# VH-VL binders against Jasmonate-induced protein homolog: the designs that were tried, part 29

Target 1, 185 residues: Jasmonate-induced protein homolog, of Atriplex canescens (Fourwing saltbush) (Calligonum canescens) (p42764)
Amino acid sequence: MASTQAMGMTEQQKKSVDEMVEKATNMGVNVQAQNSAVVSMINQTNVSMTFNENHNWSGSVVGTGYPKSIPTKQSRQFIHQGDAKDGSQGAVVYYGSNANGEPCGWLLAWCAPTNVTPTKPNRVYVDCGAQSKFDTISWDTIKAKLDVGPATTNFTDVDTETTIAAGVTSTGSFASVGAAFGLST
Below, E stands for the ipSAE of ESMFold2; O stands for the ipSAE of ESMFold2 at other seeds; V2 stands for 0.75 times the mean of E and O plus 0.25 times the DockQ between their complexes.

## First folded at step 14 (VH-VL; framework fv_iluzanebart)

Design m2 (from r4 with heavy chain G54R; at its last look DockQ between E and O 0.05; V2 from the best seeds 0.00; counts 0 for: pae E 15.6 > 2, placed apart)
Fold by ESMFold2, look of step 14:
Structure m2 (fold): chain C 185 residues (1-185), chain A 121 residues (1-121), chain B 107 residues (1-107)
Amino acid sequence: as target 1 above (185 residues)
Amino acid sequence: EVQLVQSGAEVKKPGESLKISCKGSGYTFTNYWIGWVRQMPGKGLEWMGIIYPRDSDTRYSPSFQGQVTISADKSISTAYLQWSSLKASDTAMYFCARIGDKTSTHAFDIWGQGTLVTVSS
Amino acid sequence: EIVMTQSPATLSVSPGERATLSCRASRSVSSNLAWFQQKPGQAPRLLIYAASTRATGIPARFSGSGSGTEFTLTISSLQPEDFAVYYCQQYNNYPYTFGQGTKVDIK
């Protein structure tokens, strides 16, 4: 049940996530990020995406904040500074449309512990689908899934034909999170 | 009102089976973890385990793993704690509790009234 | 398994005075700590979660502090209704263990 969202990423999803992780890594190195999640997201849908909300379990966004918009086929980045003890743990929701013009949402959550260990690794969680799905978000449920989640994951919503993939890696200084928001068609 | 209502007190003999219940109302039952806590007579609180009713994701304390079964029936908003074979040492008060609002992490915010289980010859 | 140790075992305090209860974790639990109050014959009641956040409806005289391995519950002006046993609980790692409790007796 905890693993039902885990499907093998396609070759193209893996490539896109790897590119976003690399972009996040480059940004983190350039700004000398520490105890942070540097997040890079690419919009692979046909319309611009708009920021809807965020959630913080620990840490907070810094710099210019969450991108308000992610134009089609472009990427945007933000830095989430972690707490000294719990690191960076948060989520974002972006809205857009599917191929049929139906309103949809994409959720990305991450956990970047201050000290990465085999029992407390970097983790991601993703979800997508109809925009109305995000009217009733259970943040406790997402946290529980995130706490046992993998470093790479994907999800496809068959009803809206939306998909999302994400991955996280780290140096000893910060975590690089890459995500691809897309359509399954 | 948000509440958890537990089944009534039980008097049993060693070796008998038992299933006690915890019914949630006033909130969306499938959106919150439900846990069970034991309190032996005159003793403190012991975390037994939790279940997420939407998908039955269940986590046990090692002390209780294999000793009890935690389950839920989401169609009637009810969680259960079950023993296959009771021991006299199972005599205790048993509480169910809900993990907090959607912004809380893993803390029990709403508690049932408790079910006293007495196991004696 | 993370062992939670509370001190003192019993605390006798006059109404109106400050009560300070301690909770120590055997390993860091970050800020994933809750405090509960239990009166005789009743279910526990959540006072504090996330180490320092008061639960809804909890009077301002209750406050929590600490992180990592050392935590404190403070009752700034003890009221007669505060006679109870107080438990800390960590929820950083399964199993989410409780401390053994501190009984607060009002002199």
Scores: ipSAE 0.000, ipTM 0.485, lowest interface PAE 15.6, mean pLDDT 88
Fold by ESMFold2 at other seeds, look of step 14:
Structure m2 (fold): chain C 185 residues (1-185), chain A 121 residues (1-121), chain B 107 residues (1-107)
Amino acid sequence: as target 1 above (185 residues)
Amino acid sequence: EVQLVQSGAEVKKPGESLKISCKGSGYTFTNYWIGWVRQMPGKGLEWMGIIYPRDSDTRYSPSFQGQVTISADKSISTAYLQWSSLKASDTAMYFCARIGDKTSTHAFDIWGQGTLVTVSS
Amino acid sequence: EIVMTQSPATLSVSPGERATLSCRASRSVSSNLAWFQQKPGQAPRLLIYAASTRATGIPARFSGSGSGTEFTLTISSLQPEDFAVYYCQQYNNYPYTFGQGTKVDIK
């Protein structure tokens, strides 16, 4: 099957996403982030995750860049600086394994407009599954879905039993993005 | 003209399978999410789930997870809602609807006419 | 899941009068809120999105306001064709939940 059904966020996922949003907010406040997405990701799988790739529609990562690994049960953060017109819009893919040791991927995308308005809100898109799912990524397709997406979402891949949840909110001059990469079992 | 045209009314018995359709025309079908909405007799609207036909990316409401299958055939610009075994409680009007793109709206902007499904013993 | 609560359940209004419909979300939905009109035997029709933006072709007598958890649809001078059921829907979080509806009846 090319698609799988989504399942609702568990209480643990909701708590984890909220904690990651809070962590991103605290970081953004501390560094006085402006026109950016501050992103915090927690690895709730049983193995370390490794950075595979990023995509930029607008803006770029600053500072020390994308975390090259996220150890099991730990979180890592980065700041993605927006451009003047379109803010911060980007995506990251991390690889890891499911409970059966099968290679898997987790994708997080965000849109943090320079000026959030009712018709230009913050948005997220998530995906996960077998690593091979990410061999040929259509960034145009992801952007189209992200452009009309929600501020909070989740996805569970039934075949690999992987799951991802994410949320985004505005804190003054920046957006706080929190994500939880995990297993549905 | 942008349209979503749904298949006709269905009268079924409990335990039977059913697949109803929603055909898009007048726009690029693969560039828009298509959703399904249930309306039980005399009741309000319930969001069931959405599909992106280009890649079949499908997202369900928890209330409908495992209860129905949402699918699409992009070669004929058609989305589907399917039951493997109908229950009397599935009796309802079912609408398909399109979520607008970034240049229009983030809400259901175009709706099909509805498909009445009646499941009776 | 975000619960959307509409009030009143039924609103009895004379033509030419103002109708005011309320929609409350159980958690903030920012401005990710739409309003729909549904007449008997018809599909819903999008009226308002982004809390306050009229959809294409919607008459100016329809207006929306609010943000966060409290939203209002106003029909400033109710016309005979406006007697219908009105639904709000949030699209901030999956699933995109609807309110239970407000029926606007002729007084």
Scores: ipSAE 0.819, ipTM 0.909, lowest interface PAE 1.0, mean pLDDT 92
ESMFold2 (binder alone), look of step 14: mean pLDDT 92; pTM 0.944

Design m3 (from r4 with heavy chain S61N; at its last look DockQ between E and O 0.65; V2 from the best seeds 0.75)
Fold by ESMFold2, look of step 14:
Formats: sequence, C-alpha cells, structure tokens
Structure m3 (fold): chain C 185 residues (1-185), chain A 121 residues (1-121), chain B 107 residues (1-107)
Amino acid sequence: as target 1 above (185 residues)
Amino acid sequence: EVQLVQSGAEVKKPGESLKISCKGSGYTFTNYWIGWVRQMPGKGLEWMGIIYPGDSDTRYNPSFQGQVTISADKSISTAYLQWSSLKASDTAMYFCARIGDKTSTHAFDIWGQGTLVTVSS
Amino acid sequence: EIVMTQSPATLSVSPGERATLSCRASRSVSSNLAWFQQKPGQAPRLLIYAASTRATGIPARFSGSGSGTEFTLTISSLQPEDFAVYYCQQYNNYPYTFGQGTKVDIK
C-alpha cells in the first residue's frame, strides 16, 4: 500500500528488528565482542542489495568487513570495533530497487558509546529513498541527528515506497544493532 | 536568548486550511530538530512529529501522518504546522519545541508559547 | 507505540511535604525518559532528562530515578509554585509518547 498512514513500526517491522538484534547479540556473544557494535541487517525488498559506502566517526569494521551484498529475504552481519574513548559510531549505505525497479538507497547509522550512560545512550538513525538522495551525503548533518536520536526508529519514503527500521540495545560489553531494509507495500 | 515564538490564536471553520508558525532565534536554527505537540482541551500532550530544518528531514507520529504537514523555511528560521482541511476535532493548543544537542539535554528543552486553534461551525 | 502510564492521576499535597509521582512504560525505554511541568495556561517546562538529570535552572528539590520501565519523580519539599501537572515522556522509540499526566493539587 502506497502513501498510507501507520502507527510507528508495523508489527512485522518490530519482529524483524527484534530478530536482527537477537542475531547480532548471538554473534557478539559467540566472538566475545567488546566495545563494539555488532550489526545485523535483513533485506526485505524484492532484489539483492549492494554495499555502496560506509562512514566512520569512531571505530572501524573488523573481520571480513561489510557484506558486499545482501540477497533478498536474507540477513548479513558485521562487527564494528569501537575506539577506546568514543566507542563505535558509523554508518552504511546499501543500494537496491523499489517495487517499480527504481534505484533506491537505505542508510543505517549507529552510535554505541564505549560506556553507555543515561546521557550517552546507544542511538540509531535511518533514512531511505531514491538512490540520488545519497549522491551527496552530509555526514556532519547525519551525526548531529544521530547524536540526539532514539534507540529504535523507522522511516518511510512515500515517493519511492521504501522503508527502514532499526533498533540498538546494550548486550554486556557490546551493542547489538538490528535493521530491516524494506518496502512500505 | 534561545527562543521559539509561535503565531497567534486562530478561529476557523471545518474544511478551511491553516498554517501556523514557530520562529526560532538565538541559536543556529538548522542544527536542531523542531517538534510539534498537540494538547486537546483538558487533555495531555501528544507528540505529532519533528523536522530537521537543515535538510527538511521530517518524521511523523503515524497518528498524525496524512492529517498535517510539518515543514520549515530555514531562510527565516521558521517551522510550520499545516492542515489542508480542518476538522472540529483539531481544536487544541499546539506547541513547537526544540530538541537539545548532544552537549545540552537530548530532550525538548525550549518550547514555544503555544497557538490555540479553535475549529467550529 | 510505547504507552506511558502515570500514577496517581491526582495527588493532593500540603506545601512543604514530599510528592512522589510514578511513570510506567509498556516496554523498556532504558534511561531515555524526561519529566515536564506544565502550569495552567503555560507551555511545558523540562525538569528532568535522561531519567535523573536535572535540566539547567531546575531546583534541587526535583529528582528523578528509574530505568527500563519504572520511573519516579520526587519533589522533596513542595513549594507553592510546584502545583501543576507533571508529564513523563519517553524518547527511546519513535513515536515519542507522553504519559497522561499527574496533577499535583494543594491539599
């Protein structure tokens, strides 16, 4: 359904984000992650998604790096190791297509401080839409929005009928980030 | 001084359009989220949505999406709340509020004085 | 949507006495919780953010506590200017939501 009103994340989006947070948690526990964000993303669109770009404000990806693709209806994970002072703070952009075959992008950003406190919580920021929206990204603007953002959020672009939802929670010594990249219809 | 000043009270009929304003001063308007909050007569507060004026990034409470338009004109440091067709049930007080930055509060720290909108036939 | 439930709905308190207001979230909001005061005919005023941090200029008699789903605002010695409605608000999840309010009346 195109350009329709919804109350927050749909029940399916909530379930998908929770599953991705759980998958991130299991990975982080298994590898004994510390001071990091473990990120799990599911592609709920109709085509494979391709990695476009990352940005780091603090920390860097470790291991095998960012998934180069996320096949339709599948999930992929990565670990972003934090710096000692500011933890893990980064973003990724994946490209794919909407239901009409138009090129689109999905952006996920996270903030996972080294020490989570009431005034330095875990946060996420999300965006999606036409691929051209991501031709020129102001990372300073995204950081400013991320720094006061929620721990769980979603966004729907009515023009392209794309949607994204994400959540982050603390899991012992690391943060678990889950995201669902999708279509609003 | 950091300040949000809203437009004056409005008396309207059902079906009419309306655009109310919230002007920010004393800070860099484009670097802070601005939100809108409704208070029905005798009722509590409802968050309607927010906008980041720097890039017009707009996020709605789904309960209000499609019912109102949130916008901003960064050249005059002003945010707007707009209805294309008012209903009697839109009668309420409407506040704008700023979300503080990472060095201040992370919460609605500055509020406008409110705009009373009365819609009656 | 996260439902914020406040109790009591109305609290009658004598000046100089302690007031305790409760706020419950339907799901964990971590410490992403604010308290606001609203006096008749005025805009809300931020009192507490991050569950327990006083906003600038807020008197020390206001204190907040809690995390997760249970939160408390305490006014240790209630002053005449403190008779107002108090709202909690979570900012952990979009959409942000407010509790229905607790009215603090003079006894």
Scores: ipSAE 0.827, ipTM 0.911, lowest interface PAE 1.0, mean pLDDT 92
Fold by ESMFold2 at other seeds, look of step 14:
Structure m3 (fold): chain C 185 residues (1-185), chain A 121 residues (1-121), chain B 107 residues (1-107)
Amino acid sequence: as target 1 above (185 residues)
Amino acid sequence: EVQLVQSGAEVKKPGESLKISCKGSGYTFTNYWIGWVRQMPGKGLEWMGIIYPGDSDTRYNPSFQGQVTISADKSISTAYLQWSSLKASDTAMYFCARIGDKTSTHAFDIWGQGTLVTVSS
Amino acid sequence: EIVMTQSPATLSVSPGERATLSCRASRSVSSNLAWFQQKPGQAPRLLIYAASTRATGIPARFSGSGSGTEFTLTISSLQPEDFAVYYCQQYNNYPYTFGQGTKVDIK
């Protein structure tokens, strides 16, 4: 029972992810986004989070780029413009601290195909834990998991008591990605 | 040629431990999720959780959280399901199954033959 | 979690006739829906994934349709080997969930 990693989101996580998806949707509508992922992330930890890195399988960030920080209890957004062939597929890693002040990381990956079909749906992958977990990332492994992943998921690292949840949906001509970076409650 | 072969049937008493296995062959074991599915006598199918053997990334159905441990030994292409203390209500057929690649996405495309676990006093 | 509800629980059909099985999701699962066939003493067999795509080697008499919350498996001309239990499964949200099954019996 102890140190288990459950797949289910708490009601707080479901609400937070839904709010972030709605925020991404509103932004995408306002800027008339097309063939892109609009990503909204909320920092539900007790410290500011800082951007560490990104990875692109297809597409690239536009506008002002990736938020350099996400203050505690605040959200930040970016738009990732997709390529004509493969849409928007990317990942971001943010660093922060857990309740004990230990360095931790949160990883969000998304796949938003140019043309969503039953066999090419929107997908997300998430991970979190000790910051050292993210010193060496196999992006090929992350992509393999993402390619068969769900549209909504979460992960809790019981050792660091960190958690992350994310969801993606189609909104007209773009995908709305919402994520909540947090601590286990 | 692609196969999942499970360990044989088990008869146990409540309180005993058990570890059943699922050996993959004919494909690159570390590159595919392996899931476990329970079927209680006369009942339907229940997804218990999955593991990615390449990095041991393990995700559980909350209904099974704390009741079982899913693990893998990639050096022998084998996934495991284990109990530290069996209950009579654990009596069921247990299947392992592979999640296919992106062309068959999310579907359990290859299944093991099943392992019957009987727990009775 | 997403609850999958199948109907009917049992379907009695004569060989050569059409069988229609229903599956409802408690929340939208888009087209992230699979159908499985299970005969007594055997492992489940994948029939349909992505709501309507037949798996390799599955006869054309099996077809799937639907999206969102309502899905249908149709067997256009029931054969003797088709008498089995059929399960739907959503894979939109972890944890993935199965319906309770529809048993197809000979009338």
Scores: ipSAE 0.749, ipTM 0.885, lowest interface PAE 1.3, mean pLDDT 91
ESMFold2 (binder alone), look of step 14: mean pLDDT 92; pTM 0.942

Design m4 (at its last look DockQ between E and O 0.58; V2 from the best seeds 0.74)
Fold by ESMFold2 at other seeds, look of step 14:
Structure m4 (fold): chain C 185 residues (1-185), chain A 120 residues (1-120), chain B 107 residues (1-107)
Amino acid sequence: as target 1 above (185 residues)
Amino acid sequence: EVQLVQSGAEVKKPGESLKISCKGSGYTFTNYWIGWVRQMPGKGLEWMGIIYPGDSDTRYSPSFQGQVTISADKSISTAYLQWSSLKASDTAMYFCARIGDKSTHAFDIWGQGTLVTVSS
Amino acid sequence: EIVMTQSPATLSVSPGERATLSCRASRSVSSNLAWFQQKPGQAPRLLIYAASTRATGIPARFSGSGSGTEFTLTISSLQPEDFAVYYCQQYNNYPYTFGQGTKVDIK
């Protein structure tokens, strides 16, 4: 990519991510989640989003699986159960459209170690842009970036005017992951 | 021996363009983020942005977005910082630095710095 | 953007004495905090990461502590080669940010 990319969260993105973390926390408490990532995603675009794929480095989705769609202005959740050694580490890609009707994708990756320590913290990685960007994903590359990533981040693709923000926090025995899939206007 | 070696000092006039370089050696260049850090004369350190040379994924500090371009040429293990039109306020020392692996998570290796002086 | 505030601005310490440097974050950065040393005319050098883990080759007299919003770098027995400016830096949130630095002068 040759596009200039903005960094830093707007106040609206921070609010949306905080709300999604809260939804993930509430779900995790209600189901008594353990050693898992509870993930809540809001679709802030103008069209329904469709599940494209997932990737697992550690753990797997449980229950009803990944939401097949996320309707406009709605949120959906899933639980990703961690393994004993490496916790929950995974990614999802959703497709939708930008304001011009062009096909776009949003990628969310998370790392929720079984035992969070100062040298093994919770982390997120995000990406978005034209749908074709996600035709060939190097998951090894995403993992390498995720492994040294922050706990809160965002990304805006200037060409498609898409944006994504995410954060992860520890919530007792599980991690709460919140993400906002959107447009930069 | 892991090393980052930067291009030499520059003396420029306002309005001129400039591209400074940071060459990595002794490690797999494409597997680590490279960041740029500005230090204005007598001041502290400011993070400007980072690039992942393996896929050119580039993330900027909001304070520097649109002010500079960060790029890399992985075939020669080199990252770049460039300006299309320098200002006197761009006078500073510029460091490149590598973010370490999953064990470290911090800028573990630094270049020696490139002094950029912009004056009429 | 997370603001990192260091204190004191300057610190004069006799060789062999303990130096204590403070770093405060405007919001929690968990333990995603690093300390750097910069000597005159040189690049910064990583001392501490993950709030308290010494980087490779850093002498045991350097130690870090803290989590959340308050962090401390301690030099237990100051040596002449420890004259430098020390910076803290958070890597919890993009953009990553540095404190303004603490200059340590050896008396």
Scores: ipSAE 0.819, ipTM 0.901, lowest interface PAE 0.9, mean pLDDT 92
Fold by ESMFold2, look of step 17:
Structure m4 (fold): chain C 185 residues (1-185), chain A 120 residues (1-120), chain B 107 residues (1-107)
Amino acid sequence: as target 1 above (185 residues)
Amino acid sequence: EVQLVQSGAEVKKPGESLKISCKGSGYTFTNYWIGWVRQMPGKGLEWMGIIYPGDSDTRYSPSFQGQVTISADKSISTAYLQWSSLKASDTAMYFCARIGDKSTHAFDIWGQGTLVTVSS
Amino acid sequence: EIVMTQSPATLSVSPGERATLSCRASRSVSSNLAWFQQKPGQAPRLLIYAASTRATGIPARFSGSGSGTEFTLTISSLQPEDFAVYYCQQYNNYPYTFGQGTKVDIK
């Protein structure tokens, strides 16, 4: 398969993820979120992104639902309410284009346990690349990778020159998830 | 019972290619990340990257990007580390290791190591 | 990337005495920290994960503590077989970096 590899987070990616985590935190505080993942995503590509798909392992989106689009250089947020046992665990896929106009996708998955412990931490998983990569998703495979994943991660698809970074932290009674969807160029 | 068994030591010259292997047994190979760790002579441990053999999802340390290829053949439960053109500075011990289940999150099983020596 | 710094570089301890090893992260890694033991000519062995949880089969004399940026591995009653190099590793973000190691010599 085409070579893919993780590039380390740039200072710009770290700043963008931190800003999105802070935006998620502010939203969660304002709405008094409980047992939830508050998710903030910024589109750092050159075109608008369109919602394609979600998946739930635990919990469900509330309020106005998943943003249908994310305009270029803008951010959008949603709240995913956890269940009592397993908290909030879900994923979203957004479509857009790379610098060459090729169709691409960005996948963000999160795990926000009801009770965070050293052996049950908050986790994220990310992926991006050609849109066709997301035509057939094994959600069981994504979950297995998410279950042992880090709290902060990134991925760059060298073939499409797309990149994604994400982080998660706990703020009181909810988790704040920040993600940056972008181009590696 | 759970084991990672690596291929034997290699002595090579600069410019030659090399592919070393790590065979997993006693568990479902496709359900666990496999990582590669370098240990230069007399030095500590360096994380090189990981692969999820179930779908070949591969993540590299920036220090090793473009320097090596990590791959897997899930039909024979084997992960690989490969160089297209070895350098003397590639002389090291190379370990493969498995990231454990969801409660562990850490390298819980290690291969025995493969010594790669690259000299003129 | 997150830099893991271990101290001391070398620690000489008599059998039966307590050994204390330190590991510091350049940024918070929460409790996503593991400790490994490596004996000469061998692969590393997992001792502690999640900062303080012993791996299966690890003797009770090994204990871990800490969170965030400061972590400690304690060997409460050092045994002759504990001569080794000890590494901490964070798994909070890629790349999963190791500390440079602490060599424990039995005095």
Scores: ipSAE 0.801, ipTM 0.907, lowest interface PAE 1.1, mean pLDDT 92
ESMFold2, look of step 14: ipSAE 0.760; ipTM 0.900
ESMFold2 (binder alone), look of step 14: mean pLDDT 94; pTM 0.956
ESMFold2 (binder alone), look of step 17: mean pLDDT 94; pTM 0.954
ESMFold2 at other seeds, look of step 17: ipSAE 0.782; ipTM 0.900

Design m5 (from r4 with heavy chain I99L; at its last look DockQ between E and O 0.69; V2 from the best seeds 0.78)
Fold by ESMFold2 at other seeds, look of step 14:
Structure m5 (fold): chain C 185 residues (1-185), chain A 121 residues (1-121), chain B 107 residues (1-107)
Amino acid sequence: as target 1 above (185 residues)
Amino acid sequence: EVQLVQSGAEVKKPGESLKISCKGSGYTFTNYWIGWVRQMPGKGLEWMGIIYPGDSDTRYSPSFQGQVTISADKSISTAYLQWSSLKASDTAMYFCARLGDKTSTHAFDIWGQGTLVTVSS
Amino acid sequence: EIVMTQSPATLSVSPGERATLSCRASRSVSSNLAWFQQKPGQAPRLLIYAASTRATGIPARFSGSGSGTEFTLTISSLQPEDFAVYYCQQYNNYPYTFGQGTKVDIK
């Protein structure tokens, strides 16, 4: 084939991730979020999403915590304050449903080291699919994949037709993480 | 020693199926991503995709999504690249490579010897 | 996807001379860049990762520099065994794209 038709980041996903990175940046500047990851997520599905769980390898959420829900076509943000040694490293799982009403999950993980260097860059990892996929999560496995992952990525689960995209960049003294939770149809 | 050993050269006709292999040894196979790289005759290197054998998490280049299947059997420390219907344009050298972990390189640090696939009618 | 462009396509250099190879990314890749050497009939060999960090066992005459969109591989005193094609690769975004290569010929 001259080009693939199916699985790369769409123009819509790229724009949505960039918009979420910008929202995270603006929030981080306004609240002086030093040594943190600021995370912005948009729900591009047709139902409200609910928070299921989080995991912390380093740092913790501050303020009012993780958004308990993300209404359809809306965005929500949180700040994850890093520690002095390893910065902000964490993950969240949100539940929703696909176009057929089947229960689904979206997982976003990030690594924002305290001191970003060429050998310790910002990273993201994403996953999505049937809700049962997230009944038993090996956080050690996700961490190993995250530790060598890219700064921008996406994934589509063909069985459920769910998709997720995310990106991370440094903004002065904090990292800005943007994510789009969606459907491939 | 750490190594990746690939299956031997293949000569096929258009429309035939093919599955080539990449066996890892000397390290914990399930803890490292394995990638596949195509090199068409006289051309450069193309990243096809990557798999984490520990849980079979697989990510494809958009150019190769739907054209090939990347898989692994962790019980025998082996990754695979598979075509359901070969085309003449699939004629190339195919390499597997290991992505280094967080304490090493963040890049493909160990490479298989390559598998030449020739598809001609 | 991120396009990696290498220059020159071919570089003819005498032993002992300095060789300078360029790699440009279509968007910033930070320092998420590697250099590989490939000799005829062989698999690629990792030289440099993280833009400037030499891989284990790579001679000191190889050095990398740059960040963002512009990167350089330098061979400070070219040896006869350095005849090869050199590729840059970014690993900031999937797909992890390679440049088209620079062939280094010994003059």
Scores: ipSAE 0.833, ipTM 0.908, lowest interface PAE 0.9, mean pLDDT 92
Fold by ESMFold2, look of step 14:
Structure m5 (fold): chain C 185 residues (1-185), chain A 121 residues (1-121), chain B 107 residues (1-107)
Amino acid sequence: as target 1 above (185 residues)
Amino acid sequence: EVQLVQSGAEVKKPGESLKISCKGSGYTFTNYWIGWVRQMPGKGLEWMGIIYPGDSDTRYSPSFQGQVTISADKSISTAYLQWSSLKASDTAMYFCARLGDKTSTHAFDIWGQGTLVTVSS
Amino acid sequence: EIVMTQSPATLSVSPGERATLSCRASRSVSSNLAWFQQKPGQAPRLLIYAASTRATGIPARFSGSGSGTEFTLTISSLQPEDFAVYYCQQYNNYPYTFGQGTKVDIK
């Protein structure tokens, strides 16, 4: 395993993402999710996080929608139902604060194709930083990056000391997405 | 016609700075990730990191974070790898490579010719 | 990070013979695996991506197989131009790590 001192995913981030993937899997199994992304997010910051916006390239959220807030050290989940043709492809942005009280944002994007194949795998993209970074989101640019992205990734914004990690796996007929929104300190 | 052309070989001393370049042509430079790969003498390939020139989104291998800077100037379709203070252990061949898009390979499908960097006292 | 282990380190084979190269990942990379060929003094060349899909312009004698943690590259009838070092690379997780290489030598 990676050292907690090195750049990249820490052991705590790996554990947190795995736990969120497991929570998403348990929810998806329980509701018999199909052709969807079941998403679980944990807030590892010191303040409550607030939903800012979503974007859909394919599919839409179902049930009670996106969690309006994620309390400190708690997790929240949603299910994003895919379209028959292109599956579930979407993004969410949550706002919060860093350790210095500065406004910050966390972005999670996922691609869960209707049929996962070697050339169309599950993918994630993440970003975080100052809240102003998210005032001018180019969704086309994020989609281009997501479309060739990995199944597991992380990012740390050095200036705000914010960090985010995410992973996605297939679980039968749905994808399980886990994400950890946090601080690098 | 799709090409990545790198700057020429460099011979430097420890402590000196260096910036090497990788110029893309024959495609829309801002729409593809560009990566850097190190190959030390007689050794294998090491993934250093990638940049998306369209917005300068940059991701590093933990082994190279803080050791080098990856950057791009999209106005001249050029990516860069730079050191603020070279070490003898930086002696290697450095390749740039383009990551294929969703309609192609999703892998490093186009490579520059390499830039040999030699750092010696 | 994901460690990619290749075997054998060196193969000695005659032209016209079959070569089989192995690559093992320390944890699952699904089918997010590529194979590269590198000749001395040259840049690597993409052979296979998505574990088994040949890149454009790669001869049919090159084939890839496997998923998860175990992968193979097969060269069905070695040509003189195939004597090189071969690398696998996973692209499931950043960093996109390479294996240490398998050198294919002429016997």
Scores: ipSAE 0.796, ipTM 0.902, lowest interface PAE 1.2, mean pLDDT 92
ESMFold2 (binder alone), look of step 14: mean pLDDT 93; pTM 0.946

